# VH-VL binders against Coenzyme F420H(2) oxidase (fprA): the designs that were tried, part 22

Target 1, 148 residues: Coenzyme F420H(2) oxidase (fprA), of Methanobrevibacter arboriphilus (b1a7s3r263to410)
Amino acid sequence: VTIVYDTMHYSTQKMAHEIAEGIMAEGYDVEMFFLHEDERSEIVKSILDSKAIAIGAPTINDEPYPSIGDLMYYLKGLRFERTGIKRKAVTFGSMGGKGGTPASLGKDLGEYGFDVVDTCEVYYVPDEEENKACFKLGQKLVEEAKKI
Below, E stands for the ipSAE of ESMFold2; O stands for the ipSAE of OpenDDE; V2 stands for 0.75 times the mean of E and O plus 0.25 times the DockQ between their complexes.

## First folded at step 13 (VH-VL; framework fv_dargistotug)

Design t3 (from r4 with light chain L91Y; at its last look DockQ between E and O 0.90; V2 from the best seeds 0.00; counts 0 for: pae E 2.2 > 2)
Fold by OpenDDE, look of step 13:
Structure t3 (fold): chain C 148 residues (1-148), chain A 120 residues (1-120), chain B 106 residues (1-106)
Amino acid sequence: as target 1 above (148 residues)
Amino acid sequence: QVQLVQSGSELKKPGASVKVSCKASGYDFTYYAMNWVRQAPGQGLEWMGWINTNTGNPTYAQGFTGRFVFSLDTSVSTAYLQISSLKAEDTAVYYCARSRYTHGRWFDYWGQGTLVTVSS
Amino acid sequence: DIQLTQSPSFLSASVGDRVTITCRASQGISTYLAWYQQKPGKAPKLLIYGASTLQSGVPSRFSGSGSGTEFTLTISSLQPEDFATYYCQQYKSYYTFGGGTKVEIK
């Protein structure tokens, strides 16, 4: 499973880690990538080798955080629908206003050939219950991935 | 509040078996891995391994394979450490400690420890 | 396996002293390091995680620093209750503990 995220104030990062915890709790390995630090080619390689992915980004100016844009553009061009497998996906992110990033990313991933199984969005810093929800999201992703 | 409560002290003869329990409360048992740590008298801390509290899959550190068995009873949020064919060198305090799964994470809560004494 | 070497093994200090304990890793562990305090007959207590993050409820006189292979635990002003044994722990690849540093009263 590949998790890719960016973050502004570490909220989306916290979410990413909780999702990872859920996945690992199911006994599956996780490769986590931080868009601000990691190479897109490595991220894409990991995604290609994964049956499931989680992509997260915060919302800024009522849009997905810009850094996610180049990744999404990359994924779009790879034509995952032609790979022969329909990878499972979840999207997540934090927001301080209107939000909508997870839904937006999910829509795009769907168009790229992924099966988006769920999404999670939090307002500012996730609380304990929201962290648990992210954990559960990771578990759900694994459960769906097992069907592939 | 989070608590890990271990079973009481044990006095065993060489060759015998012991089973130490670690009962968790105050949190979702399956959200955290359970680790076991050994500390011989006057010595440092030694990680023995951990068990996935959701899948039940144990991972043993080098030197703790064979005679050491991690197990669970999730219905009572309890982890167990069983040591068979006890030796004098097994005399130690054994701790359970919870951690997260990603890179294991730190041990934020510990049991109070269980002294196992092996003596003829 | 990743080995952790603590120094010194023993440290004598007085109340009010600034105390520094070092932990060296055999290979890079980024900031995946924790510090624990253990008193006789008691379980270890988490002080610092992520090399520098203070655990909730731990006095601010405790601090951690470092990354990669060199880490330090600092007690800015030693208090009577701080005489104990301190352990570093890496959690990058499974778990290993340092040998411990016993802080004794001078």
Scores: ipSAE 0.135, ipTM 0.721, lowest interface PAE 2.2, mean pLDDT 93
Fold by ESMFold2, look of step 13:
Structure t3 (fold): chain C 148 residues (1-148), chain A 120 residues (1-120), chain B 106 residues (1-106)
Amino acid sequence: as target 1 above (148 residues)
Amino acid sequence: QVQLVQSGSELKKPGASVKVSCKASGYDFTYYAMNWVRQAPGQGLEWMGWINTNTGNPTYAQGFTGRFVFSLDTSVSTAYLQISSLKAEDTAVYYCARSRYTHGRWFDYWGQGTLVTVSS
Amino acid sequence: DIQLTQSPSFLSASVGDRVTITCRASQGISTYLAWYQQKPGKAPKLLIYGASTLQSGVPSRFSGSGSGTEFTLTISSLQPEDFATYYCQQYKSYYTFGGGTKVEIK
């Protein structure tokens, strides 16, 4: 499973790690990428090799964090719906206001050919129960990916 | 209030077997992996391996792949270390310690240790 | 397999002294290093993780620093309850412990 995220105040990074914990608790490997530091070609290669992905970004001033948009545009161009493989996906993120980035990303991924199975959004910093929800999101992603 | 409570000390003869228990409380047992650490008398700490408390799959450090078996009973939140064909060099304190599942995490809580003494 | 070398192996100091313990890794481990305190007959206790982050409940006289291959645990003003053996642990690739540093109060 491939996890790609961007973050501003470490909240989305915390969520990504907790999702990874849930995936690894099910006995599956995770490859994690941070958009600011990792090369897009390696991220796309990992996505192509994966049955499932998790994509996360914070919402900044009620707007999606800009750098994730570059990845989303690139994924749109790859036309995953034409591959005959319907990869599973989840989206996640943190918000400081209205939010909605995970839902918007999920809609876009659905149009790009992914089966988006769930979404997780946290207000500011995840608390203990929200961390558990992210853990379970990772488990759910694996459960759905096994159906492929 | 997280606790790891281990079974009591054991005195064994060479060739025997021992099973050390580590009962967890105060947290969701399957959210953390369980590690085993050995400390021979007067010596340092030695990581023996870990067990995935969700799947039951163990991983053993090099040198611990033969006579050492990790197992679980998740219904009572308990991890076990079994050592067969005991040798004198197995005399040590055995600790359980929890970590997250990623291998980039520290051990935040430890059991009190179980002394296993192997002598003729 | 990543080896950790602690220095010194043994240290004798007075109450109030500043104590420094060094841990060197055989290869770069970023900040994936923890420090543990172990008193005789007791389990190890986590002091510091991430090279420099104090665990909850650890006195502020303990501090950690370093990254890559060189790491330091410092006790700014040694107290009687600080005599113990201290271990570093890397957690970048599975786990390895340093050989320990025994701190005795003069």
Scores: ipSAE 0.489, ipTM 0.810, lowest interface PAE 2.2, mean pLDDT 86
ESMFold2 (binder alone), look of step 13: mean pLDDT 94; pTM 0.958

Design t4 (from r4 with heavy chain N35H; at its last look DockQ between E and O 0.82; V2 from the best seeds 0.65)
Fold by ESMFold2, look of step 13:
Structure t4 (fold): chain C 148 residues (1-148), chain A 120 residues (1-120), chain B 106 residues (1-106)
Amino acid sequence: as target 1 above (148 residues)
Amino acid sequence: QVQLVQSGSELKKPGASVKVSCKASGYDFTYYAMHWVRQAPGQGLEWMGWINTNTGNPTYAQGFTGRFVFSLDTSVSTAYLQISSLKAEDTAVYYCARSRYTHGRWFDYWGQGTLVTVSS
Amino acid sequence: DIQLTQSPSFLSASVGDRVTITCRASQGISTYLAWYQQKPGKAPKLLIYGASTLQSGVPSRFSGSGSGTEFTLTISSLQPEDFATYYCQQLKSYYTFGGGTKVEIK
């Protein structure tokens, strides 16, 4: 499983780590990528080698996640819908005001050929219950990926 | 309030078996892996392996494959260490300790330890 | 396996002293190292994780540093409750412990 995220205040990073915990609790490996530190070609390669992905981005001044947009554009061009095998996905993110980034990412991924099984969005920093939800999101992603 | 409470000390003869329990409370049991650590009298700490509390799958350190068995009862949030065919060299304090599942995670809480003494 | 060598194995010190304990890894482990304190008859207690991050509730006189193959634990002003055995632990592969450093009253 491949987790890709961007973050402004470490909130999305905390969510990504908790999703990874849920995936590993199910006995599966995780590769984690931070968009500003990792190269896009490595991220795409990991996604192509994976049956399941998690993509997260914060909302920055109600902007449409500019750092993740380059990756999403590239994924659109790969035409995953042509494989006949629909990879599983989840989306996640943190917000300071206007929400909806995880849902928007999920809609786009669905159009690109992914089966988006759930989303998770938190306000500012995840609390204990929201951390548990992220853990369960990781577990759900694995459960759905096993159906492939 | 996280607690790991282990069963009491055991005095056994060579060839017998022992089962040490580690009961967890104050957190969601399957959110953390459970590890077992041995400390022989006057000696350092030795990692024995861990068990995935969500799947029940154990992993044993080198040298602990065979007579050592990890198991769970998730309905009561309890991990178990069973040692069969006890030898005098098994005399030690046995600790349980928890960690998160991701690699590179530390042991933040430990059980109080269970002394197992094997003597004729 | 990744071996850890702690130095010294035994240390005699007075209250108020600055104490430094070294842990060397046989290969690079980045910052995947933790430090534990163990008092006689008690379970180990986590002091430091990630080589340098202080665990919640641990006094600020404890500090850790290092990366790669060499790591240190420092107690800036030794207190009576700090007389204990200290262990490093690598977390990169198979959770190996160092041999321990016993800190006792001089």
Scores: ipSAE 0.568, ipTM 0.827, lowest interface PAE 1.7, mean pLDDT 86
Fold by OpenDDE, look of step 13:
Structure t4 (fold): chain C 148 residues (1-148), chain A 120 residues (1-120), chain B 106 residues (1-106)
Amino acid sequence: as target 1 above (148 residues)
Amino acid sequence: QVQLVQSGSELKKPGASVKVSCKASGYDFTYYAMHWVRQAPGQGLEWMGWINTNTGNPTYAQGFTGRFVFSLDTSVSTAYLQISSLKAEDTAVYYCARSRYTHGRWFDYWGQGTLVTVSS
Amino acid sequence: DIQLTQSPSFLSASVGDRVTITCRASQGISTYLAWYQQKPGKAPKLLIYGASTLQSGVPSRFSGSGSGTEFTLTISSLQPEDFATYYCQQLKSYYTFGGGTKVEIK
């Protein structure tokens, strides 16, 4: 399972970690990538080797955080629908307004050949229950991935 | 508040078995891994292994296979360590400790320890 | 397996002293290192994680540094309650503890 995220104020990062915890609680490994630090080629390689992914970014100006854009563009060009498997995906992110990043990312991933199974979005800093929800999101992702 | 409460001290003969319990409270039991750590008298800490509290899958460190068994009773948020065919060398304090699965793998909460004494 | 070597094994110091404990890993472990304090008859207590992050509730006189293969725990001014045994722990590949460093009163 591959998790890719960016963050503005560490909220989306926290979500990513909780998702990772959920995944590993199911006994599966996870590779986590932070867009500010990791190369896109490595991220894509990981995704290609994964049956499931989680992509997260905060919302800014009612749009997904710009850094996620180049990755999504990369993924678009790879034509995952031609890989022979329909990878499972979840999207997540924090927002300070109306949000919409997880839904936007999910829509794109769907068009790229992924099966988006669920999403998680939080307002500002996730509370304990929201963290748990992200944890559960990770678990759900694994459960769906097992079907592949 | 998070608490790990272990069963009381044990005095056993060589060849006997012992089962130490570690009851967790104050948090979701299945969200955190449970580890076991051994400390012989006057010695350092030894990681024995861990058990996935969600799947029940145990992982044993080298040197702690065979006679050592990790188990769970999730209905009461309790982890167990069973040691069979006890030897004098098994005399030690055994700790349970909590960690996260990924980030936060450090042991943030510990049981108070259970002394197991094996003596003829 | 990753081995951790602590030095010194024993350290005598006085209240107010600056104390430094070293932990060396047999291979690179990035910052996947934690420090624990243990007092006689008590369970270990987490002090530092991620090599340098102070656990909540731990006095600021404790600090951790290092990455890769060399790490240090520093007590800037030793207090009476700091006389204890300290352990490092690697979290990179499974779990391994150092041999411990006993800080004794001089």
Scores: ipSAE 0.605, ipTM 0.864, lowest interface PAE 0.8, mean pLDDT 95
ESMFold2 (binder alone), look of step 13: mean pLDDT 93; pTM 0.951

Design t5 (from r4 with light chain S30K Q55E; at its last look DockQ between E and O 0.91; V2 from the best seeds 0.75)
Fold by OpenDDE, look of step 13:
Structure t5 (fold): chain C 148 residues (1-148), chain A 120 residues (1-120), chain B 106 residues (1-106)
Amino acid sequence: as target 1 above (148 residues)
Amino acid sequence: QVQLVQSGSELKKPGASVKVSCKASGYDFTYYAMNWVRQAPGQGLEWMGWINTNTGNPTYAQGFTGRFVFSLDTSVSTAYLQISSLKAEDTAVYYCARSRYTHGRWFDYWGQGTLVTVSS
Amino acid sequence: DIQLTQSPSFLSASVGDRVTITCRASQGIKTYLAWYQQKPGKAPKLLIYGASTLESGVPSRFSGSGSGTEFTLTISSLQPEDFATYYCQQLKSYYTFGGGTKVEIK
């Protein structure tokens, strides 16, 4: 499973880690990438080798964080629908206003050939309950991935 | 509040078996993995391994395979350490400690420890 | 396996002293390091994680620093309750503890 995220104030990062915990709790391996630091080629390679992915980004100016655009553009061009695998996906992110990033990303991933199984969005910093929700999101992703 | 409560001290003869329990409370048992740590008298801490509290899958550190068995009873949020064919060198305090599943995570809560003494 | 070497093994100090304990990793572990305090007859207590993040409730006189292969735990002004054994732990690949540093009264 590949997790890719960016973050502004570490909220989306916290979510990513909780998702990873859920995945690991199910006994599956996780590769986590931070868009700000990691190379897109490595991220894409990991995604290609994964049955499931989680993509997360915060909302800024009522839009997905700009850095995610680079990755999404890359994924779009790879035509995952032609790989013969319907990869499972979840999207997540934090927001301080209108939000909508997870839904937006999910829509795009769907068009790129992924099966988006769920999303998670939090307002500012996730609380304990929201962290657990992210954990469960990771578990759900694994459960769906097992079907592939 | 989070608590890990272990079973009481044990006195065993060589060749016998012992089963130490670690009961968790105050949190979702499956939300954290459970680790076991050994500390011989006057010695340092030794990580023995951990058990996935969700899947029940144990991972043993080098040197702790064979006679050491991790198990669970999730219905009572309890982890167990069983040591068979006890040896004098097994005399130690055994701790349970919770951690998360991903790397980079620490042991934030510990049991009070269980002294296992192996003596003829 | 990643090995951790603590130095010194024993340290004699007085109340009010600045104390520094070093932990060296056999390979790079980034900031995947934690510090614990253990008093006689008690379980270890988490002090610092992520090499430099102070655990909640731990006095500010404790601090951690380092990255890669060299790490330090510092007690800015040793208090009577700080006489104990301290352990570092690598969190990168499974878990390994250092040999411990016993801080004794001088």
Scores: ipSAE 0.869, ipTM 0.938, lowest interface PAE 0.5, mean pLDDT 96
Fold by ESMFold2, look of step 13:
Order: sequence, then structure tokens, then C-alpha cells
Structure t5 (fold): chain C 148 residues (1-148), chain A 120 residues (1-120), chain B 106 residues (1-106)
Amino acid sequence: as target 1 above (148 residues)
Amino acid sequence: QVQLVQSGSELKKPGASVKVSCKASGYDFTYYAMNWVRQAPGQGLEWMGWINTNTGNPTYAQGFTGRFVFSLDTSVSTAYLQISSLKAEDTAVYYCARSRYTHGRWFDYWGQGTLVTVSS
Amino acid sequence: DIQLTQSPSFLSASVGDRVTITCRASQGIKTYLAWYQQKPGKAPKLLIYGASTLESGVPSRFSGSGSGTEFTLTISSLQPEDFATYYCQQLKSYYTFGGGTKVEIK
């Protein structure tokens, strides 16, 4: 499983780590990428090798990180709907005002050929229950990916 | 509040078996892996391995793949360490310690330790 | 298997001294290192994780630094309650511990 995220003040990073915990609790390996530090080509290679992905970004519309947009554009061009494998996906993120980034990313991934099984969005910083939801999101992603 | 409570000290003869328990409370047992750490008298800490509390799958460190068995009873949030064919060199304090599942995760809570003494 | 070498194995220092303990890994472990304090008869206590992040409730005189293969635990002003053995632990693979550093207060 491949987790890719961008973040503003670590909230989305916290969510990504908790999703990874849920995946590993199911006994599966995770490869994690932070878009500001990792090469896009390595991220795409990992996604191509995976049956499941999680993509996260903060929802604050004032300062969208172009790296998520660049990745999504690249994924669109790869035509995953033509690969014969309907990879599973989840989207996640934090919001400081108007939300909706996980939903919009999920819609885009669906159009790119992914089966988006769930989303998770939190306000600013995840609380205890939201961390638990992210953990369960990771477990759900693995469970759905096993159906491929 | 997070707590790991281990079973009491054991005095055993060589060749016997022992089962150390580690009962967890104050958190969701399956959200954390359980690690086992050995410390012989006057010696340092030695990681023995861990068990995935969600799947029950153990991982053993080198040197602990034979006589040492990790197991669980999730219904009572308890991890177990069983040592068979006890040798005098197994005399040590055995600790349980929890960690998250991802690599690079530290042991934030430890049991109080269980002294196992093996003597004839 | 990743070996950790702690130095020194033993030190004796006065209250108020700055104490530095070094941990060297046999291969790169990024920042997957923790430091623990153990007092006689007690379980180890987490001091620092991620090589440099202080655990809650740990006095600010403790600090950690390093990445890759070289790591340092520093006690800026040694206190009487800091008499203990200190262990590093790598958390990249098979979670080995360093050999320990026993700190004795003169």
C-alpha cells in the first residue's frame, strides 16, 4: 500500500501515519511519501506496484500545494482505467475553513480508474476519535484491496 | 490510563516451562503491537521480538526463534511469553512493552517486569 | 541486524555537569532511535524518541540529536535523580538496544 500526502502544519501527516498504522495492523506493508520531500517518479512507481493507495492533502483553499495537483495530473495521464486493475483508494485531509478536498480528490481518482472506498476529513487537528477513524480507514482499505 | 501489568516472579528448574503474562488496560489492545524484552542480571536490554495483536502473528529476534513463543488472548487484552526447556541462562527479567505497528515507533509503556529464575 | 555501540559504558560525574552519551549504529537508521532511562529495579522509561523529540514529562535538561549513524543524548545539568543506566534503541529493524551507559553521580 502507498500513502501520499501533503500537509500544512502536520495534521494531514498525523492522519497519514494513523492510516498506515491501520494497514500494518492488518499485516501489510506501507510505503509512505511526503510530496515536498519525495520524487514524483518514485511515488508513481510505488502506486503502480500497489493495489491500494491513500492520498491526502489539506483543504485550505488559500494555499493549495501545487505538488498534489501535479501528482493528480500525472495520475490522470497514466490512464489507470486501462490497466485492467481497479485499484482501491482512500482520500483524507484536514480543513481550516471550507472543506471538500478529500471528496474532490476522490472524485478525480474515481475518474482516473480507482475504486475510492472511503474518505476522511478533520477540522484542523485530529482528535482521539478522528485518529481511530483514520486507523479504521487503513484497515478498510486493506479489506477492500483483498477483494481484487 | 495506559497500564501493562505482568504476572509475578517465577522460580523454575532447568527443563521446565514458564508462561509470563502481560495484561493491558487503558487503551484499545489491537491498536498497538506488543514487544518482549529480556534483561539478564547485571546485563543490558535485549529485544526478543513482537507480536501483532490484531493478527496474532509473531516476529522473533535472532536467537529467540526456538524455545520462545509469543501468544495472545485478545478477549482479556493479554499477551503471553512462553519459554520451554528452560536453561539457567534464561534467568532474567522479562518485560513487555507496547509500540505502534509502523517502523520507527518507540516503546512508550512498559510492564513492571517479571523475574524468571532458573536453578536446580 | 543493526548493532548499536554506546560510549562510554560508564561515567562518573558531579551534579551540575554536562553529560554526553553517544550511540553509533552499524548502518543508517535515519532518525529511528529512542533513548531510555532505567533505574535499578525499575522498567526502562522513554526519554526521547525520533532521535530528538522529548517525551512528555521529561525534564528539558535532556536533549537528543543525530541522524543516520551517529546519535547523542545530552544532560545539560546533571541532577542527583539522573543516576541511572541509559540505553539507545534503534527502531528501524529488529529493534536492538545499545549496551547501556551507567551514570554514577560523584
Scores: ipSAE 0.516, ipTM 0.820, lowest interface PAE 2.0, mean pLDDT 86
ESMFold2 (binder alone), look of step 13: mean pLDDT 93; pTM 0.952

Design t6 (from r4 with light chain Y95F; at its last look DockQ between E and O 0.96; V2 from the best seeds 0.69)
Fold by ESMFold2, look of step 13:
Structure t6 (fold): chain C 148 residues (1-148), chain A 120 residues (1-120), chain B 106 residues (1-106)
Amino acid sequence: as target 1 above (148 residues)
Amino acid sequence: QVQLVQSGSELKKPGASVKVSCKASGYDFTYYAMNWVRQAPGQGLEWMGWINTNTGNPTYAQGFTGRFVFSLDTSVSTAYLQISSLKAEDTAVYYCARSRYTHGRWFDYWGQGTLVTVSS
Amino acid sequence: DIQLTQSPSFLSASVGDRVTITCRASQGISTYLAWYQQKPGKAPKLLIYGASTLQSGVPSRFSGSGSGTEFTLTISSLQPEDFATYYCQQLKSYFTFGGGTKVEIK
């Protein structure tokens, strides 16, 4: 499973790590990528080698954090529906205002050939129950990916 | 209040078996992996491996894949270390310690330790 | 098999001294390193994780630094309660420990 995220504040990073915990609690490996630190070619290779992905970004001024857009554009161009595998996906993020980034990313991934099985969005910083929800989201992603 | 309570000291003869318990409380047991660490008298710390408390699958460090068995009873939030065919060199304090599942995650809570003494 | 080499193995210092302990990894481990303090007869206690982040409740006189293969634990103004053995632990693969550094207060 491949997790890709961008964050301005550490909230989305915390969510990504908790999702990874849920995935690894189910006994599966995770590759984690932070967009500003990792090479995009490596991210795409990891996604191609994975049955499931999690993509997250914060919402800034009620808009998606723009650095994730470059990755989404490349994913659109790769025509994942042609790979013979309909990969499972979840989207996640933190918000300071109205939100909506996970839903928007999910819609885009669906158009790119992914089966988006759930989303998770929190206000500012995840509390203990929201951390548990992210953990369970990781577990659900694995459960859905096993159906491929 | 997170705590890990281990079973009491054991005195065993060579060739016997021992089962050390580690009972967890104050947190969701399956949200953390359980690690086992050995410390021989006057020596340093040695990681023995861990068990995935959600799946029950153990991972053993190199050198611990024989006589050492990790197991669980999730109904009582307890992890176990069993050592068979005990040898004198197994004399040590054995610790349990929790961590998250991802690599790069530290051991934030430790059990008190269980002294296992193997002597004729 | 990632080996950790701690130095020094033994250290005598006076109250108020600045103490530095080093830990060198046989291969790169990024910042996946933790430091523990162990007092006689007690379980280890986490001091620092992620190479440089203090665990909650740890006095600010403790600090950590480093990445890759070389790491340090520093105690500014050593206190009597800092008498202990200190271990580094790599958290990249197989969670191996360094050999320990015993700090004696003189």
Scores: ipSAE 0.530, ipTM 0.808, lowest interface PAE 1.8, mean pLDDT 86
Fold by OpenDDE, look of step 13:
Structure t6 (fold): chain C 148 residues (1-148), chain A 120 residues (1-120), chain B 106 residues (1-106)
Amino acid sequence: as target 1 above (148 residues)
Amino acid sequence: QVQLVQSGSELKKPGASVKVSCKASGYDFTYYAMNWVRQAPGQGLEWMGWINTNTGNPTYAQGFTGRFVFSLDTSVSTAYLQISSLKAEDTAVYYCARSRYTHGRWFDYWGQGTLVTVSS
Amino acid sequence: DIQLTQSPSFLSASVGDRVTITCRASQGISTYLAWYQQKPGKAPKLLIYGASTLQSGVPSRFSGSGSGTEFTLTISSLQPEDFATYYCQQLKSYFTFGGGTKVEIK
């Protein structure tokens, strides 16, 4: 399972880690990538080798955080629908206003050939319940991936 | 508050078995792995392995395979360490400690430890 | 397995002293290192995680630094309650502990 995220105030990062926890709690390995630090080629390679992915970014100006854009563009061009498997995906992110990033990312992933199974979005810093929800999101992702 | 409470001290003969319990409270038991750490008298800390509290899958560190068994009773949020065919060298304090599943996670809460003494 | 070597094994110091403990890893572990304090008859207590992040409730006189293969725990001004044994722990590949450093009263 590959998790890719960016963050502004570490909220989305927290979410990513909770998702990772959920995945690993199910006994599966996770590769986590931070867009601010990691190379896109490595991220894509990981995704290609994964049956499931989680992509997260905060919302800024009612749009996904810009850094996620180049990755999504990369993924679009790879035509995952031609890979022979329909990878499972979840999207997540934090927001300080209207939000909508997880839904936006999910829509795009769906068009790219992924099966988006669920999303998680939090307002500002995730609380304990929201963290648990992210944990469960990771578990759900694994459960769906097992069907592939 | 988070608490890990372990069973009391044990005195055993060589060849016997012991089962140490670690009862967790104050948090969701299945959200954290449970680790076991051994400390022989006057010696340092040794990570023995951990158990996935969600799947029940144990992982044993090198040197702690065979006679050591991790188990769970999730209904009471309790982890167990069983040591069979006890040896004098097994005399130590055994700690349970929780950690998250992802790499880089530290042991933030520990049990009080259980002294197991093996003596003829 | 990743091995951790602590130095010194024993350290004699006085109240008010600056104390530095070193932990060296057999291979790079980035910042996946934690420090623990253990007093006689007690369970270890987490002091630092991520090599340099102070655990909540731990006095600010404790600090951690380092990355890769060399790490240090520093007590800026040793207090009476700080006499104890300290352990480093790598968190990159499962878990291993250093041999410990006992800080004793001079």
Scores: ipSAE 0.663, ipTM 0.881, lowest interface PAE 0.6, mean pLDDT 95
ESMFold2 (binder alone), look of step 13: mean pLDDT 93; pTM 0.951

